VH-VL binders against Putative inactive neutral ceramidase B (ASAH2B). Designs and how they scored, part 20

Target 1, 165 residues: Putative inactive neutral ceramidase B (ASAH2B), of Homo sapiens (Human) (p0c7u1)
Amino acid sequence: MRQHRQFMDRTHYLLTFSSSETLLRLLLRIVDRAPKGRTFGDVLQPAKPEYRVGEVAEVIFVGANPKNSVQNQTHQTFLTVEKYEATSTSWQIVCNDASWETRFYWHKGLLGLSNATVEWHIPDTAQPGIYRIRYFGHNRKQDILKPAVILSFEGTSPAFEVVTI

## First folded at step 4 (VH-VL)

Design c19 (from r11 with heavy chain G31H V99T S107T; framework fv_retifanlimab)
Fold by ESMFold2-Fast, scan of step 4:
Structure c19 (fold): chain C 165 residues (1-165), chain A 123 residues (1-123), chain B 111 residues (1-111)
Amino acid sequence: as target 1 above (165 residues)
Amino acid sequence: QVQLVQSGAEVKKPGASVKVSCKASGYTFTHYYMNWVRQAPGQGLEWIGVINPNSGGTWLDQKFKDRVTITVDKSTSTAYMELSSLRSEDTAVYYCARTPEYYGSGTYYFDYWGQGTLVTVSS
Amino acid sequence: EIVLTQSPATLSLSPGERATLSCRASQSVSTSGYSYMNWFQQKPGQPPKLLIHDASNRATGVPSRFSGSGSGTDFTLTISSLEPEDFAVYFCQQRSNWPLTFGGGTKVEIK
């Protein structure tokens, strides 16, 4: 009896170890992570407060694997550049990821950490005014007893001004 | 299996408008952006604009903004480019070309092109 | 706008020879680790065909004799050994800034 119980306890321990190793390997390979104290879409590096036409506005966000967005894209774009319109008191989209003047870079870090850099190469035709950049992404999450889930998120930069001389 | 089939050649007078179609097949129409590019005889390529077929949003080269309208009909998987106030210098082959949905990787390129539509503007 | 200058305008070579085509941009089309330069081949009466995207990545179905290199403002398309079907016009195209622009083309013709 005692021999049988000891044998079963050992087997259970090995199964527990195997399961923990499997979950760790899954998390290291395919799960997105945000830095401690941050969430996906948080701004890590804001744009400058002011740019001239011809310059490049850049914002760095806490990112996630862009492959998650291919099948789950809810905003039909990874990014927008928006201009404030005082008359309507609203933000108007002036560029998205289809615009050749915008760029999206995903920089993979360690253990599921990554950054998303959005660039807007400000065209000479840009109107002076107040602008902002937004990022739309999806992160992959794996819970112990649940299937993997893809969750949408968004980030918005502080506003910045575009000026002409 | 991906194909982009454009409408036939057009001959127009100065001041008229022309509407070129591009019928897509072999893929999910709303998942790829559709671009328009022209080429004057013996000359280089000139980008006109792009449309997101899912939203209908368009982004045009500034020099065409007042004369070009790009639209889509999702029910027929067809994109259209209409150019108004035609001039002799608008004589060109007009191409539609798609860009893939791999935007999150920072990759934008024309992977498939229509066969082209010759538009001739003459008095 | 970013101006792309291709040289030479015409390259006269025989089958089996190496072709080297240059494309220079009026300003950098690269950021750290990425270069936004594509290459297209065009034959008479046909639409352009993608050969290389993002400076060095060969498109699907493109033969290994085609290769792209470069960064910043200076880019090269190389055909290691010309085949008869390679005599065509080649265009570079940048997607780094608005508006999207193409080079003037390099015609590779039989000597």
Scores: ipSAE 0.007, ipTM 0.491, lowest interface PAE 13.1, mean pLDDT 81

Design c20 (from r11 with heavy chain P100S Y103F Y109W Y112P, light chain T31K; framework fv_retifanlimab)
Fold by ESMFold2-Fast, scan of step 4:
Structure c20 (fold): chain C 165 residues (1-165), chain A 123 residues (1-123), chain B 111 residues (1-111)
Amino acid sequence: as target 1 above (165 residues)
Amino acid sequence: QVQLVQSGAEVKKPGASVKVSCKASGYTFTGYYMNWVRQAPGQGLEWIGVINPNSGGTWLDQKFKDRVTITVDKSTSTAYMELSSLRSEDTAVYYCARVSEYFGSGSYWFDPWGQGTLVTVSS
Amino acid sequence: EIVLTQSPATLSLSPGERATLSCRASQSVSKSGYSYMNWFQQKPGQPPKLLIHDASNRATGVPSRFSGSGSGTDFTLTISSLEPEDFAVYFCQQRSNWPLTFGGGTKVEIK
């Protein structure tokens, strides 16, 4: 796993020691934003319809700062890879962000905009079947008249097939 | 200033390999995907593949999978596209192009593009 | 792969005239209300330049005379009144499915 997760909230430290004008500017910088017409967790780039074992499945989502998830502590995984089980008509988790074969990359854009990229390096041991990738995040909202709130969101990729040929 | 600068023109014999470079500057190299696209003289554009510079993960058009390798060197912020077993049909201008997001839309596209590298395959 | 067919191959027009360029996909490039079709302009000796992304959104710095429309399989790029600098080749490109594909191009040339 090459995921880099930041556990310390440095923004809290900065806000404690800033002037009122600087605090307002810093508050605007620490909120998460979704692009116009999109919402957090929306798929920007879907996975391919089909992969072979040994390939890398990738999905890009509208993202939010991953340290919000650590700060909130309500959800400790950023992603799941799930396999469809027809007999129970349910999705089964086969790996998450602690798995060796998954990678999570957060790419910060301007003014609170960001992308979350989830990669699944499909192991030789993967069973053939229908899979999907899910992203779990938290976005930070601030109103000048109210305390900042952390809101959970979820994105789910279109399903794709893994073949072992 | 975001810029992509490619290596110079190459002339190769059939059966040889060519390695084209694309040096990025003015942004965080590992934060954006890099695509490779080619254009034969007088023809349209053909997508070759893409690399995530952070992970090294690549996705290639099936047509090129057996002959193309895309790599990156993070220390020099340079992407490479190597095409082997060259044929006359591979004569083209090869472009690198960054995946960019217009922050007002949440979409992505190719911007900027490198200036292009002409690869000529002749005997 | 999704095949993109552009028509006509060539438009011969004079400055001030309206240009209408078509791009048809072999299967839908729209998913969940979004249409993943982009338009690029290319001049001789230059790389392509983005004009329109996601069917109808004009890229930054692109003049208002350029507009895009369409959904599903049928898309149009319109130039309301041609300027001398608009005589170029125009390509459509889909990003709905792998591999990414481009149309064959429409050349807009002076009459």
Scores: ipSAE 0.006, ipTM 0.490, lowest interface PAE 14.0, mean pLDDT 81

Design c21 (from r11 with heavy chain G31R N54S S55G G57S, light chain R95Y N97D; framework fv_retifanlimab)
Fold by ESMFold2-Fast, scan of step 4:
Structure c21 (fold): chain C 165 residues (1-165), chain A 123 residues (1-123), chain B 111 residues (1-111)
Amino acid sequence: as target 1 above (165 residues)
Amino acid sequence: QVQLVQSGAEVKKPGASVKVSCKASGYTFTRYYMNWVRQAPGQGLEWIGVINPSGGSTWLDQKFKDRVTITVDKSTSTAYMELSSLRSEDTAVYYCARVPEYYGSGSYYFDYWGQGTLVTVSS
Amino acid sequence: EIVLTQSPATLSLSPGERATLSCRASQSVSTSGYSYMNWFQQKPGQPPKLLIHDASNRATGVPSRFSGSGSGTDFTLTISSLEPEDFAVYFCQQYSDWPLTFGGGTKVEIK
């Protein structure tokens, strides 16, 4: 069974600062941070309104270190691809992080900032309809003079349409 | 030193296609999204689209989706923008522009630009 | 799409004067005190150059006389005292939603 965890712990940012500044920045990476005006799970780059089978749907979320989720994960997945089912008026899970069609990339930035990129490589067998991508994560928070806490969060993309022609 | 070097000026007839290249150097090509923007003579800037060089995913302005294809060649660190079914109103300078690494910043801005490629469409 | 309207279209001033350029968005480009608005300077025959990102942050190497302000739908670029090299066209640009859009530009010209 394929888990996408091997892609989740990659560091993509290079530090070029003095040794003392580098050590401080490394220490700050133990705490997850969100950009000003954003929160964890917020969509930084939405999926397009429409895709064809064979294309790649991509959503970029404000991310957090996936190591936080190892002991605290309740959803048993980091991501879902869901299709709207009109008959039951509900969203049905089509894929999760164990699916061959999905990719999860965690990219470290500076000072505890990170992105989570979810890709769905739309198979030729995909049914046309309305879809969405969701991200499930956990961030580590530590305020001054308070114990560290792990907080769960979710992000959901805008809905998009998959067409076959 | 980061550089984006674009192909030379093109003169095309209406109905033809043009393919503009943008060769990147001085950074890891696959880590930075590449945008395409055009500017008609004496007019404002118009965003065309963007590509993620790592996965090849593209996002296009709806106005261009039926005529524009953006691709990359990772082996040469080159991005391409092909515009088909050319019209006189497509006469413009076409720019490639890089966005800083999208890792955690939430910010999106064009930090480096190519020199521009003038595409003239005339009969 | 989000429409950005810049005013005035042309601003005729002398060196040493203060320039104030406006950019209005058709809908809010801000969340929780953060604004997804950039400003670019363009001189004839050159590509645009990043001046201000995220409403108020000067790009590397940009002189302190340039400042950006505003939130929601109303943004301002201010040049406190015009230098000869500042006579150029200025564009605002939003990234709050796709597609990315630019304002029509304000030309700052010598009187």
Scores: ipSAE 0.006, ipTM 0.535, lowest interface PAE 11.3, mean pLDDT 83

Design c23 (framework fv_retifanlimab)
Fold by ESMFold2-Fast, scan of step 4:
Structure c23 (fold): chain C 165 residues (1-165), chain A 122 residues (1-122), chain B 111 residues (1-111)
Amino acid sequence: as target 1 above (165 residues)
Amino acid sequence: QVQLVQSGAEVKKPGASVKVSCKASGYTFTGYYMNWVRQAPGQGLEWIGVINPNSGGTWLDQKFKDRVTITVDKSTSTAYMELSSLRSEDTAVYYCARIPEYVWGSYYFDYWGQGTLVTVSS
Amino acid sequence: EIVLTQSPATLSLSPGERATLSCRASQSVSTSGYSYMNWFQQKPGQPPKLLIHDASNRATGVPSRFSGSGSGTDFTLTISSLEPEDFAVYFCQQRSDWPLTFGGGTKVEIK
């Protein structure tokens, strides 16, 4: 049931596109919105708790237009894959958006809503351990009769384990 | 049905090592992570580390990494925690505790062993 | 590491009274509708027993008088009407980040 729910969640975002909502969205395409009760960078679909080498880890975040980040990039990347290092009690970056193993997809939804999907294709050379995925973005906010403001945000997935068997 | 049975109390001198066992029964041993947690007299709980019995992979709190080794014997469904270079402040009850194999939303200590008192004194 | 602070350290009450126990985290243990905070009960000479997992989900066999609430950094365990068997030490525990950490405990004692 987990596998089916995970598949259906992704399919839902791809199928929320109608012509009238598309037109209204085109008029509001520079405005980013978060679902009620959520904020930008929030996890909509967490990674599985465990992956084997060769599998694909996937996290879906509340997203914003990547064009905002091109001009205002703070972290020089849209995403990181990090491994926990117990010796230093810190997270070490393993991959970023320049890595061939990572994929970043931005999916537009209704009325300025969007999702950012981060995939990590776990290489056979990956060390077993505890990992997490982070997303770095920027949302555009407009108040009545005020200029647009670009605000940075970040989201972090729950940790997951990578095993070699 | 599920039981975690630990070895008996130990009295050790400073500088010695102790090895505590935790024998599991009533479930598939390799399907659940095994954690070790200690509690000094009158104090709170302190997480030591975890082992995945299926892979043998271990993750330890940094403060214990140089002194603790966690292992398993699949043939007897037994987990072990060995703590070396014992000091008086290591006097505590040591518990093994099970976490369900990662099923989304099920990462919590559902069953605990009865505890093993380790006393370090001369 | 995430530090969990429990208050009060000791709560002196009579049977039938409501107990409210607090756990504060040094950083958020919640993300996107999930709160990775668990609660345990411990009696003298016994191992801890799981009461609540993931902030508000009661563990199997735990009486309905126990409830958990909260998100982000602030969490509460409530016992609606204390029974004699409920006088014990209660610990919160986070699983949001490694290493796993526990609170210092709240002792609920008979007045």
Scores: ipSAE 0.006, ipTM 0.503, lowest interface PAE 12.5, mean pLDDT 81

Design c24 (framework fv_retifanlimab)
Fold by ESMFold2-Fast, scan of step 4:
Structure c24 (fold): chain C 165 residues (1-165), chain A 124 residues (1-124), chain B 111 residues (1-111)
Amino acid sequence: as target 1 above (165 residues)
Amino acid sequence: QVQLVQSGAEVKKPGASVKVSCKASGYTFTGYYMNWVRQAPGQGLEWIGVINPNSGGTWLDQKFKDRVTITVDKSTSTAYMELSSLRSEDTAVYYCARVGEYYYGSGSYYFDYWGQGTLVTVSS
Amino acid sequence: EIVLTQSPATLSLSPGERATLSCRASQSVSTSGYSYMNWFQQKPGQPPKLLIHDASNRATGVPSRFSGSGSGTDFTLTISSLEPEDFAVYFCQQRSNWPLTFGGGTKVEIK
C-alpha cells in the first residue's frame, strides 16, 4: 500500500516542491514558544529562600530546545551558579553545567513549549552566603516569508541563602 | 494586618552606639527578610543591610560592614540594628522594611511594609 | 554598586497635568523578561510607600493613573493626571544586584 501510493504520487512528487509546498513546510515547523504573558528564561518555579549544605536547589525556567544552543559547538554552558561577593559588589561564578554538582534537564511540552530545570546539589564545601542560578538558552523563531532565526536569552533566579549546618 | 513598629527617637554623642528595634506582627516573622534603610534629613534613601530572621544570616553594604550589627529575637518577632562609632553624618531617620515574597520570580523582591522610622540625632 | 540617577530633581506642575519621571541605571537592571526596578512615593513625615514593582506592576491599592515602563537602564514613572495627593517625592530602587540602591528622588511640587 505504501509502495503503491509511492508510485502513484511520483508525478505529483516533483510538483510538491513548489513555492506553496515549501512555505507550508516552514509554517508547520515546530519553533520554540513561551506561554502567554511570559518570555524565555522566565522563572516558573523559584528556588527556596534558604538551603543547607547537602540539599538540592532547584529552579524551573521557561525553556527552549538545547539543540539551538549547541550548533556543532563542543562546549557551551547552559547554566551558572553564582555567589554574591559584597567586597566587589558582584556575582562570582562558583560552578556551571560542566560541574558534577549541577544538573540540566530539558522537558519538552506541546507545540514548542518546554521547561528547563536547573539543579544545584549543594556540596558540603559550599561557603555560606547569597547565591543565584542562571539559565542561558537560545530560542528558534520563524516568521512567515522569512528564514528561521536563533535568538539568545537568559534567565536569573531570585537570590537564595546557603546556611551552615 | 502586617505592622512594623520601631523604637523611639535617640540623641547620641559622637563615638557612641545606638540600637534601634523593629517589632513585627501580623505575619510569620521567620518567613521574610528584614531590611534596614536610612534617610538623612532632606536626602535620599540609603540601604544598610538585610537579615534572614530564620538563619540570622546578614548582608551589609560594605560602607557599614565594620559598624553595623543586625540581629533578631525570634521569640518577640523583633529585629535590631546597632550602629557603633557614631558620627554627625549618621544623623538620619532609620527604617526597617520587610521584603515581600523574595523567593518567587522576578516580582518577588520589593519592600512591601515599612516601619514608621526612628530619628537618630548625633550631636556634640 | 549600581547607581540610579533620577531626573528632573524637581517637577513643578498643576493638578490635572501629566508627570513623567525618569530613572537611569549605571548598568542594566533587566534580564530576559524581567526588570528589577521599583518605584516609591514619600510624603513628609512618612515612610516610603511602594507604587510600582518590577518596572510596570502596580502595587495593591495604587490608582491606575500611575504607570511604570522601561527596561535595561532607562525607566519611567508616569502619572497621567495629577491629583492633589500626588504631590510628593518619588524614588526609584533597583533589586538587580547587591547592595540595593535608590535614586536621589524627584520632587513633584505644585506650581
Scores: ipSAE 0.006, ipTM 0.506, lowest interface PAE 12.5, mean pLDDT 81

Design c4 (from r11 with heavy chain V99G P100S, light chain N97D; framework fv_retifanlimab)
Fold by ESMFold2-Fast, scan of step 4:
Structure c4 (fold): chain C 165 residues (1-165), chain A 123 residues (1-123), chain B 111 residues (1-111)
Amino acid sequence: as target 1 above (165 residues)
Amino acid sequence: QVQLVQSGAEVKKPGASVKVSCKASGYTFTGYYMNWVRQAPGQGLEWIGVINPNSGGTWLDQKFKDRVTITVDKSTSTAYMELSSLRSEDTAVYYCARGSEYYGSGSYYFDYWGQGTLVTVSS
Amino acid sequence: EIVLTQSPATLSLSPGERATLSCRASQSVSTSGYSYMNWFQQKPGQPPKLLIHDASNRATGVPSRFSGSGSGTDFTLTISSLEPEDFAVYFCQQRSDWPLTFGGGTKVEIK
């Protein structure tokens, strides 16, 4: 229902403006913004240092309007859960945004500010080890003397440990 | 209004493959997850997998990982589920079902379903 | 995997009566303020139809006589006064953990 309300609110917002110049002026003001001293993808709230299977790992990032990613996606996903493999010194993707264990919540703030919450509901089958959560987004930027552009960004959480019970 | 229209019934021999289509209309195809669920005659529902049509990312139930491929064609707003190495126990009605918007707040649930495609596997 | 047990398997009632359907999970499907339990209605020859999502939220167009409640491991679907079109099979479905699972269903039939 919140999903349906948010979508309807966006449509209503566009439909309430009567002149194309007024609409353009408002749209030019509606760009993605990061808080002072932060950049898109920055971690606002990290995951805990340790989780058990069955718990929910949560990371909050400085976000941007996910509509920008619908047409400009480059990573084939908006988020990953990755497990560290020490032998190869590499991160392996274990979940992406299509996994039902993961949830993406975009919370719109004022004047282009927003955050993105990524949840990972740790399944009973999860292997113990070191994990991280990543967020892949796109922000809309409009400079005074330049056309609007869509820029990709990435955020990565601090690593955390998953243990079995 | 939202509509999901699936391809017609199929009869296959054991060892064959089947590819079921699900054509979406009435909404932004790339904004919602697409799921596949099956139901054997007189039995309950079994989830197969999901795809994010925008990214192409998939997640499958472990039981189906080696035999199922889920794909999309964005230009026709169509999702496909291909099941290989068919066995008699794969006889079922296969449904596509739309999940919630993946980028909004809220929970994931199946709000619209295709009419179903009966796949019969017999020799 | 989370096993969902629905009871009773069959509920024989007359139009106008209250139906109460139970769904029990083998482990909690709730976290914080959210319960990841959905309810579907299925009629012969038709796909399932979403009735309730996240334990208690009615889907769009679902009549007010349908209500869901519960948290943790114990969930209930209530139909306050059965209409003829409500005689169907009802499935609960958890979306808390992999693999996604459904209950065995409760058939609500005419007495």
Scores: ipSAE 0.007, ipTM 0.540, lowest interface PAE 9.8, mean pLDDT 82

Design c6 (from r11 with heavy chain S105R, light chain R95Y N97D; framework fv_retifanlimab)
Fold by ESMFold2-Fast, scan of step 4:
Structure c6 (fold): chain C 165 residues (1-165), chain A 123 residues (1-123), chain B 111 residues (1-111)
Amino acid sequence: as target 1 above (165 residues)
Amino acid sequence: QVQLVQSGAEVKKPGASVKVSCKASGYTFTGYYMNWVRQAPGQGLEWIGVINPNSGGTWLDQKFKDRVTITVDKSTSTAYMELSSLRSEDTAVYYCARVPEYYGRGSYYFDYWGQGTLVTVSS
Amino acid sequence: EIVLTQSPATLSLSPGERATLSCRASQSVSTSGYSYMNWFQQKPGQPPKLLIHDASNRATGVPSRFSGSGSGTDFTLTISSLEPEDFAVYFCQQYSDWPLTFGGGTKVEIK
C-alpha cells in the first residue's frame, strides 16, 4: 500500500510552489459544509410516497465526507432501511450498507458541500408495508484557533409504502 | 376546487358497525393519500389510519387495527372508513383529510379536510 | 408513540395582544435540521385548518401574524397581534414517527 507515501510526496511538492492557494485548497478539502438554511443529514430529495417491488427507492441527503465515518467508526453503518411493525410499534432494520441491495453514493460539491445518495433496490421478496431510509454520518468542523472536531449526525427520510403488483 | 364531502351523522348502538364515506372532487383522487382522524366531544384529535387510493394499501394505528377497515372506490372517488364493535368511547366526529403528493417535498400534512361526520354510540 | 403536551391549556387575552403557545414532545421530532411538526387551528363546529407545516412554514392563505418556531422537543406557535377571528383552539401534530399524534390543544379565548 503506497497511499501514505504518495500523499506525502504530493503535499511536499505543492507547498514548494504555491503556499497560500495550496493551503486554502487543502483546508477546504478537510472541512465539511452544509448549505445555507440546512444541516447535515437534511433530506434534499425525499423518496416517492410509493414503490413497487423491483423498483429503486432513492433519498438524497446533505452529506459529509464518508472518510470521517471510517476513521471514527466502531463497525457502525452508513445507512439502514427499516420497516414499520404495528404489532410492536417499532421500526425493524431490514438491511444496511453491507446489503447487496443498498448503494451509497457520495458526491463532492464545491467548498466542502456534498450530497449523500442512498438507494434501496427493492427485492421481489420484499414484504408490503411502510418503510423509511436513514443516513448516519460524521462531519468535520474547524473553528479559528481550535482543534478540528468530528461530529456525528443522522438523517431520516419520510416514510414510504412498498406494494406488490 | 378541492372538496371532501362526508356522509351524514349516524346514531348506533354498542356492538354495531358504522361506515363513513368521504367523496373527493377537484383533484386526481389516486394521486393523494387519504387519512382518517376522529375527535370525541370536547377532546383532542386522534389519528386512525391512512389509505393509498392508487394501491388500496392501508396502515392503521395499532389500537384500531382489529376494528377499522379503510377502503376506496376509484370509480366514484370515494374513501370509506368502517368501524366495528362500537363502544360509547367511539362517540366522536370522524374526519377524512388529504395529504398532498410529496414527491420532492419530504413533508406530510393535512391540507384539506372533510366537514366531519358525527357518530353517536348510545344504548 | 410520541406524546405531545401543549401549554397552557387555556390562554385568555384581548385583541391586539401577542399569543405564545407551547408544544413539547416526549421524544425529539427533529432529524438533522428538519422538524416534523405541524400546527392547526380549529373553530367550533368546523374541521381543523392547517396553519403551519414543518415547524415554521406558513400554509397558503395564512396571515403573516402567525409564525412557528422550535426544534427537537420544544415548539412554539406565535400570533403577533390577535384579531377577533383568531380566538380558537390550536393543535400541534407530529409526523416524525407512526402513529401520527396530536397535542391536547390550547384554547385562546377572549379576556
Scores: ipSAE 0.006, ipTM 0.507, lowest interface PAE 13.0, mean pLDDT 82

Design c7 (framework fv_retifanlimab)
Fold by ESMFold2-Fast, scan of step 4:
Structure c7 (fold): chain C 165 residues (1-165), chain A 122 residues (1-122), chain B 111 residues (1-111)
Amino acid sequence: as target 1 above (165 residues)
Amino acid sequence: QVQLVQSGAEVKKPGASVKVSCKASGYTFTGYYMNWVRQAPGQGLEWIGVINPNSGGTWLDQKFKDRVTITVDKSTSTAYMELSSLRSEDTAVYYCARVEYYGSGSYYFDYWGQGTLVTVSS
Amino acid sequence: EIVLTQSPATLSLSPGERATLSCRASQSVSTSGYSYMNWFQQKPGQPPKLLIHDASNRATGVPSRFSGSGSGTDFTLTISSLEPEDFAVYFCQQRSNWPLTFGGGTKVEIK
């Protein structure tokens, strides 16, 4: 029991030492967090069920620092706008983060919490149909006794309809 | 710290093409969009287009869509704007300007190149 | 495209005076909670310098005498007390829609 408690005391001391160094690193470089009961990429505010051409479709996701994705050389895009194609039963990419009609906003919250807002300014040339917005990101995780890791994630909005009138 | 250094002045004949470079340093090149803006002598500013250096995707003002190509070389952190079929009306100072699209959620030109004067004369 | 109209074209004032510069957009450049209007200062032979972003936020290092306000279609840049270095051309710029557009500029000149 006392030998076991002595081990607990050593573990506690090691933990506080590691915590202090990790906290110093976190003061210089914040890690990403998701709200309790949610994960990165979860939809916080869905798009409306229906939009007209010329309107702005907006989705808010649980976000992470986009620097994580930018520093990852394998990452190609932060977002896609996809149209459902019934004939092939597949989603076709209509535009990504390089498209003139899309915008990405990252809003910092407290203690590593953040939101990613994706806007799609629906062009007058958009075909009517069923659409969705997807968000691709990377979150930085740092456990007290482990080195930092970068983890990929993705989120997908509920489908919404685009109509011409 | 952050610097955008553009290529030197150019003199071109009508009908020729010009390629202006903008070399970036002091930041992660792929983390920021690069815009091109021109200013004719004594006139206001005119936006040409933007490139996402990470994807190579571009957005151009409709007026320039058929004559402008924007590219990047990630290995040298350099952006290029090529304007073809030059006219006397294209005489202007051409600027590159950086935007932090993904870092802060805002979209504004925080750093500019020094400008490249392109003169089109016969 | 969104057209930005700046007024007056020229503002002749003395050091210490207040300058009020207007920028009007042909359509709203605001959505709920956000106004997508920026302000730049340009001196002869130099590139534009960011002063105000998103209607009212001062850029890093910009003196407190500069302030921006407005929403929708009407925006104002105010310089509370002109310093000698403030005599320059000022441009508004919207990022609400593509293409990005600039106003024609207001030249603040010494009287």
Scores: ipSAE 0.007, ipTM 0.516, lowest interface PAE 11.5, mean pLDDT 82

